# Ledger of designs, part 19: VH-VL binders against q86iv5

Target 1, 237 residues: q86iv5
Amino acid sequence: LDSCSICVDFVGNSLNDLLNIILNSGVIGTCGDLCSAVPGGQIVDTVCDLLCDYVGVDEFIKLISDVDPDPIYICEKISVCKTNDNAAASLDLVQINPQNGTVGGTFTLSIAYTVTNTIATGQLAFNIIDPTGNAFGDAVLLVQQSPEQYTQQFQFQATPSEQESFPNGLYTVQALVCEGSCGSPHPNTYTLANGTTTFTISGADSSSMSGAGSFSGSSQSTQTGAASGSGSGFALF

## First folded at step 22 (VH-VL)

Design dd1
Fold by OpenDDE, last read:
Structure dd1 (fold): chain C 237 residues (1-237), chain A 120 residues (1-120), chain B 111 residues (1-111)
Amino acid sequence: as target 1 above (237 residues)
Amino acid sequence: QVQLVQSGAEVKKPGASVKVSCKASGYTFTNYVIHWVRQAPGQGLEWIGYIWPNKGRTGYNQKFQNRVTMTRDTSTSTAYMELSRLRSEDTAVYYCARVPLYSSGYFDYWGQGTTLTVSS
Amino acid sequence: DIQMTQSPSSLSASVGDRVTITCQASQSVDYSGDSYMNWYQQKPGKAPKLLIYDASSLQSGVPSRFSGSGSGTDFTLTISPVQAEDFATYYCQQSYRYPRTFGAGTKLELK
């Protein structure tokens, strides 16, 4: 497991808990005091403690308490995730199948992109904008992606929920490849590539507000390239 | 083979202190957390606290925070739990247990237990 | 603190039976798709033994007749078929947050 991905995952999943602890707790004197209060079992406590120890409890709290806390940025600031200001990529394909679907149907979004300069820590993100202008989407963390062509698929079911009603009409998909978190105001964040496509949904039945759209991202990352880079990375394991 | 071997039974008076030892073997002592759990006669299990042998980091159940002290000796791979100001209600079997650092926090190995009797 | 409600407190079964024990947490013990619930067996005069971790993962060396299921707040331990050596007390335990807490236990007795 990559230390960067572990960091980003932890911060992402526990950010609210960390903030709540910081806000509701008195003086936090140690990383142990902070991390022991974070739910998520021993592994979360262990990861929290390790990350906190990299910068100390005060700096860690400061990073978490940022006005716009970004998990990737936080992990970069504690030097667990790397940055590349020269990262470069192009978008090759944004495709959604079917192009015409119905409410309740399953859609597959395929995004192909080419990295031309290593993405150190970034995202592949997409936003789907419905006919009313409401947007929903997801993102995949990219860690140390070497120059190569990549393809990512996302699947979603157009089941109405509180978050998205899936009205009939034209939908717009925006795909982005970024160094850092897409749309983040923090340093070392760049949009490398973007693209759009459209699809339609018809037959919207207003009745069944049931299912939270579970994005099952099957990331088949065929990581072929074993880049033997000798970097003295802090092996968490 | 992973083993946690605890010290023998103790009989104490109210107000006294007891120190129980837990000697670990068969694994790297500093790569795991030692937890302490007690069980009163005929009762369930109650979590007391933990110690990280690598750092000496401790966490205690608030119920015991003012009376319990956990320590370790890395040279002997031994964890210690000291409970002070003993009460009759502290009569129980005390267990040490191992928790992997990169786990959900389950207790995968247990000591055999140390019986503490607090009586006047 | 997370309260663990275990049921039943006791049950009788015969060898060969299917037994189900339930545990309810006062709040969800799920994190990042995993459930931080564990099950232990304890025999008289012995320390608890880990049976199931992460709600459904069987501990090494534990017979396959033991299984765990559930997520969120509701969890189940199943023993099927019950063997003579399975008559013991069983405990659920959450490892989601501190303090760690246990169910009150379920005593499985021979009918």
Scores: ipSAE 0.877, ipTM 0.973, lowest interface PAE 0.4, mean pLDDT 92
Fold by ESMFold2, last read:
Structure dd1 (fold): chain C 237 residues (1-237), chain A 120 residues (1-120), chain B 111 residues (1-111)
Amino acid sequence: as target 1 above (237 residues)
Amino acid sequence: QVQLVQSGAEVKKPGASVKVSCKASGYTFTNYVIHWVRQAPGQGLEWIGYIWPNKGRTGYNQKFQNRVTMTRDTSTSTAYMELSRLRSEDTAVYYCARVPLYSSGYFDYWGQGTTLTVSS
Amino acid sequence: DIQMTQSPSSLSASVGDRVTITCQASQSVDYSGDSYMNWYQQKPGKAPKLLIYDASSLQSGVPSRFSGSGSGTDFTLTISPVQAEDFATYYCQQSYRYPRTFGAGTKLELK
């Protein structure tokens, strides 16, 4: 992995720990004071210390303490991730299979897109809106994505949970290709292309889950071309 | 090939100080953190602290915070641990060990140990 | 600080046996899907030797009869089959956060 991907992964995983340390510690005078307190083993301490030393501890704390912090934006401000205000892309295909499924079923989202001017640091993201307006999704980090055509797949299982029950009805899929973090208000962030599709979930099984213990669906991604990364979990924009 | 060679046994009285050395060879000294761990007779392992050789950054177990100082000399690839205001409870074997900077934090190579005896 | 409870304190075995040693951390040592638990072997008069890192990864040069498993707070070192050179003391160690802490050790003795 490159420095940009390492930074984005570190900030994404450690942001809440860093904020807690900053808010609950006395004065933080050195990068060592901050970074040694972050859990996650030697690698996390090492990455934290390198990034913190690069910009200085005061600036690092300021970037992390932003009211709406964003891992890609933070790593761009640190200058380990590049920006391209002229990035350009189009979406060639947004397709979901099956078009009609059931609760507990597996859905595959296929996205084809063409980069026409390099995406320096951005995302390929999707958002799924259920019939009640609740949304879930995921994203893949794009680093130095050269002009070329790419394909990416995401998979998720419609397993009911406290966060998403997967009700019967029409679901809307939104796909985005972005420079910067999709949906972020920060500078150097652009939605380059978007597309939509739909699918339905229809009830066939009277079994249901109630209360705690159910988990939300997840995604699985694959790719063709130079794009890197995969995502699991929820991403919204 | 990789070696961590420590200084010889020490006998000290309570209240004194000791400085143990750990000379590294067979690898790039600044790519690894040096940690210090001790083992009292018949007892388990106890972590003391670390030093980053490239920048001299240290961190200490709070049990030892006001009594331990770790330093290094990059020109000789040598780390040092100094323990002051010694007590009889400090009688132990003291090990240095290295940790790769880009790792989970495991101790992949250890020095041979330095025996410290603190007695009146 | 994360306390490490290692069991049993002592264990007798014969060559050829399967031995299981457990380690329980007082809080999870998982971070981003990885487990930060390591295992060491120590013979009398010698420094510890790394066997298993990251819960289940075998260190180079360590025989495959050693294996590690577990996640969260509960971890296991397995030796199968035990050989004559395996009679030693075994320690678990968490590298999740500072201070680094070790289990009290498990002495494996010849029956």
Scores: ipSAE 0.721, ipTM 0.907, lowest interface PAE 0.9, mean pLDDT 88
Fold by ESMFold2, last read:
Structure dd1 (fold): chain C 237 residues (1-237), chain A 120 residues (1-120), chain B 111 residues (1-111)
Amino acid sequence: as target 1 above (237 residues)
Amino acid sequence: QVQLVQSGAEVKKPGASVKVSCKASGYTFTNYVIHWVRQAPGQGLEWIGYIWPNKGRTGYNQKFQNRVTMTRDTSTSTAYMELSRLRSEDTAVYYCARVPLYSSGYFDYWGQGTTLTVSS
Amino acid sequence: DIQMTQSPSSLSASVGDRVTITCQASQSVDYSGDSYMNWYQQKPGKAPKLLIYDASSLQSGVPSRFSGSGSGTDFTLTISPVQAEDFATYYCQQSYRYPRTFGAGTKLELK
């Protein structure tokens, strides 16, 4: 694994813990003071200490405490992730299968893209907008993606949860290829390509009883029915 | 053939200090953190602290914070633990153990232990 | 500090038995999908020996009759079948945060 991916992964996983330590500590004078307090075992302490020492503890705290923290941006400011203001790509395919499905059904999102100028540090991201305007999605980190054609598949089950109930209707899928975090206002961030597709959910999971209310045993999933869109910088549209 | 070889048994009186050594061989000393763990007779294991051999960074269990000092000599691949103001309850076997810097934090190899007896 | 509760404190078994030792942490020791619980074996007069790391990963050179499982706060070491050399004391240990802490130990004795 490269240092950029390690940095982005560390910041993404440890950001809340770091912020809590910074806000609740009276004195943080060394990287060791900060990093030894982060949970996650020896590897997290080691990565934290290396990154913190690279820029200095005061600058590291400043970057972590930023109003709109973004793991990719933070790692670019640390200089372990590179930027390319001339990155370029196109989206060749944004396809969802099936295009007509049901609640509880499995959907496969296929994305194909062509990089025409290296993506130094960026994302392949998607956002799914339900009929009510509620959105969810995910992103994957792209590091030093050379000019080539690439494919990625995402699979999710339309199982109702606290985050997404999967109502009947038309869903819009938005896919993005970005340098930097997709949707981020930070410097060195660009939307390189976008694409959309749609799919429909229609179900018979309702008890339609003339003249009376009905109660049916709705299928209860494990509360993990869709990919969570809390990746770095995932705020599309 | 990773080895951690510790110094020999010690007998001390209350109020004295002891310094235990841990000589590493068979691996790159600076790629591993050295931890110290003790075990009183008939008792369980108690974590004392660590030292990063490359940077000298230490961290101590708060119950030992004012009495323990950990050092290392990278040229001889040796870690040291000094415990001061000894009491009878410090009677224990003291182990060094190593943790890979790029690991979850398990103690993969242990020294043979150094027996400390503190009595008047 | 994360308190580690091992059960039972001692256990009698015969060669060939299946033995289960449990360890409960006072808070979750999971981080980013991994569980930071380790298991050690200690024989009298000897240093501890690593058996299982990260809840379920078997250390090199450890017999496959040892296995670990669990996540969150609840973890299990299983020995099946128990052999004569397995009579020893077993410790769980969390590596999730500092200070590192150990369970009180489980002594496995010949019945």
Scores: ipSAE 0.709, ipTM 0.904, lowest interface PAE 0.9, mean pLDDT 88
Fold by OpenDDE, fold request of step 23:
Structure dd1 (fold): chain C 237 residues (1-237), chain A 120 residues (1-120), chain B 111 residues (1-111)
Amino acid sequence: as target 1 above (237 residues)
Amino acid sequence: QVQLVQSGAEVKKPGASVKVSCKASGYTFTNYVIHWVRQAPGQGLEWIGYIWPNKGRTGYNQKFQNRVTMTRDTSTSTAYMELSRLRSEDTAVYYCARVPLYSSGYFDYWGQGTTLTVSS
Amino acid sequence: DIQMTQSPSSLSASVGDRVTITCQASQSVDYSGDSYMNWYQQKPGKAPKLLIYDASSLQSGVPSRFSGSGSGTDFTLTISPVQAEDFATYYCQQSYRYPRTFGAGTKLELK
């Protein structure tokens, strides 16, 4: 894993812990004081310490304590992730299969896009909006993507959960390619490309089986780079 | 071969101090964290603290916070644990153990242990 | 502090048996899909030896008859089949947060 991915992953996973530590702790004098309090084993402590040392504990705390903390932005600010204000991309395809499915069925979302100017640090994000207006989605971190065509696939099972009931009707998929975090108010964030598609879910309202269908969004990124990012469901709010 | 070799057995009186050494070999000393764990006779394992040899960063169990000092000598790849104001309850085998910096925090190699006896 | 409750405190088994030891943490030791639970074997007069890390990963050089499972708060060490050299004390340990904490141990004795 590249340093940027490590940074974004760490900040993303530990942001709440970091915030809680900062809020509940008195004066934090060193990176060690902060990082030793962060759960997640030695690796988290190590990564935290390394990242904190790049900017110093005070600046690190300041970044984490931002009103709208963004993992990508934070990692850019500490110069672990790069930025490119001239990044450019186009969306080639947004496709979901099947276009007509049933509750409990498996859907595959395919997004193809072309980078025309290097994406330094960005996201491929998608949002699925159900007929009621509830949205769920995911994002993949993009790091140093050179000009070429890329394809990403996402798979999800339409199993009702507390987060999504999968009502019958028309669903809308929004796909975005961004420099920075999609929708972030921070500098060096730009939507490079966007697209939409639709699909339908029909079938018997199997609402009764309260089985906690864990949204195991297995993002099989067929990107040739082996970043097996365990798809923690980042709710793109 | 990775080895952690600790100093020999110690007998101390209450109120005294003890300094135990842990010499590391067979690996890059600064790429790992040294932890200390003790075990009283017939009891379980108790975590004492850690030292980062690369930075000298330390962390201690609050139970020992005011009595334990961990140091290292990078030139000799040796970690030290000093425990002051010794009590009879400090009678135990003290272990140093290695933790990789880029790991979940498991103790993959251990010293042979140093027996400390605190008696009047 | 995370309390580690290990059970049983002792058990007797015969060579060839299947043995299970459990460890319960007072809070989840999971982070980003991984479980920060480790298992050690200790023989009398010897230092502990790492057997399993990350709940289920077998340490290099450890026989495959040792296995770990679990997530969240509940973890299990399994030895199957038990060999003569396996009679020892076993400890679980969490590496999720500081302070590091151990279970009280399980002594496996020959029946």
Scores: ipSAE 0.876, ipTM 0.972, lowest interface PAE 0.4, mean pLDDT 92

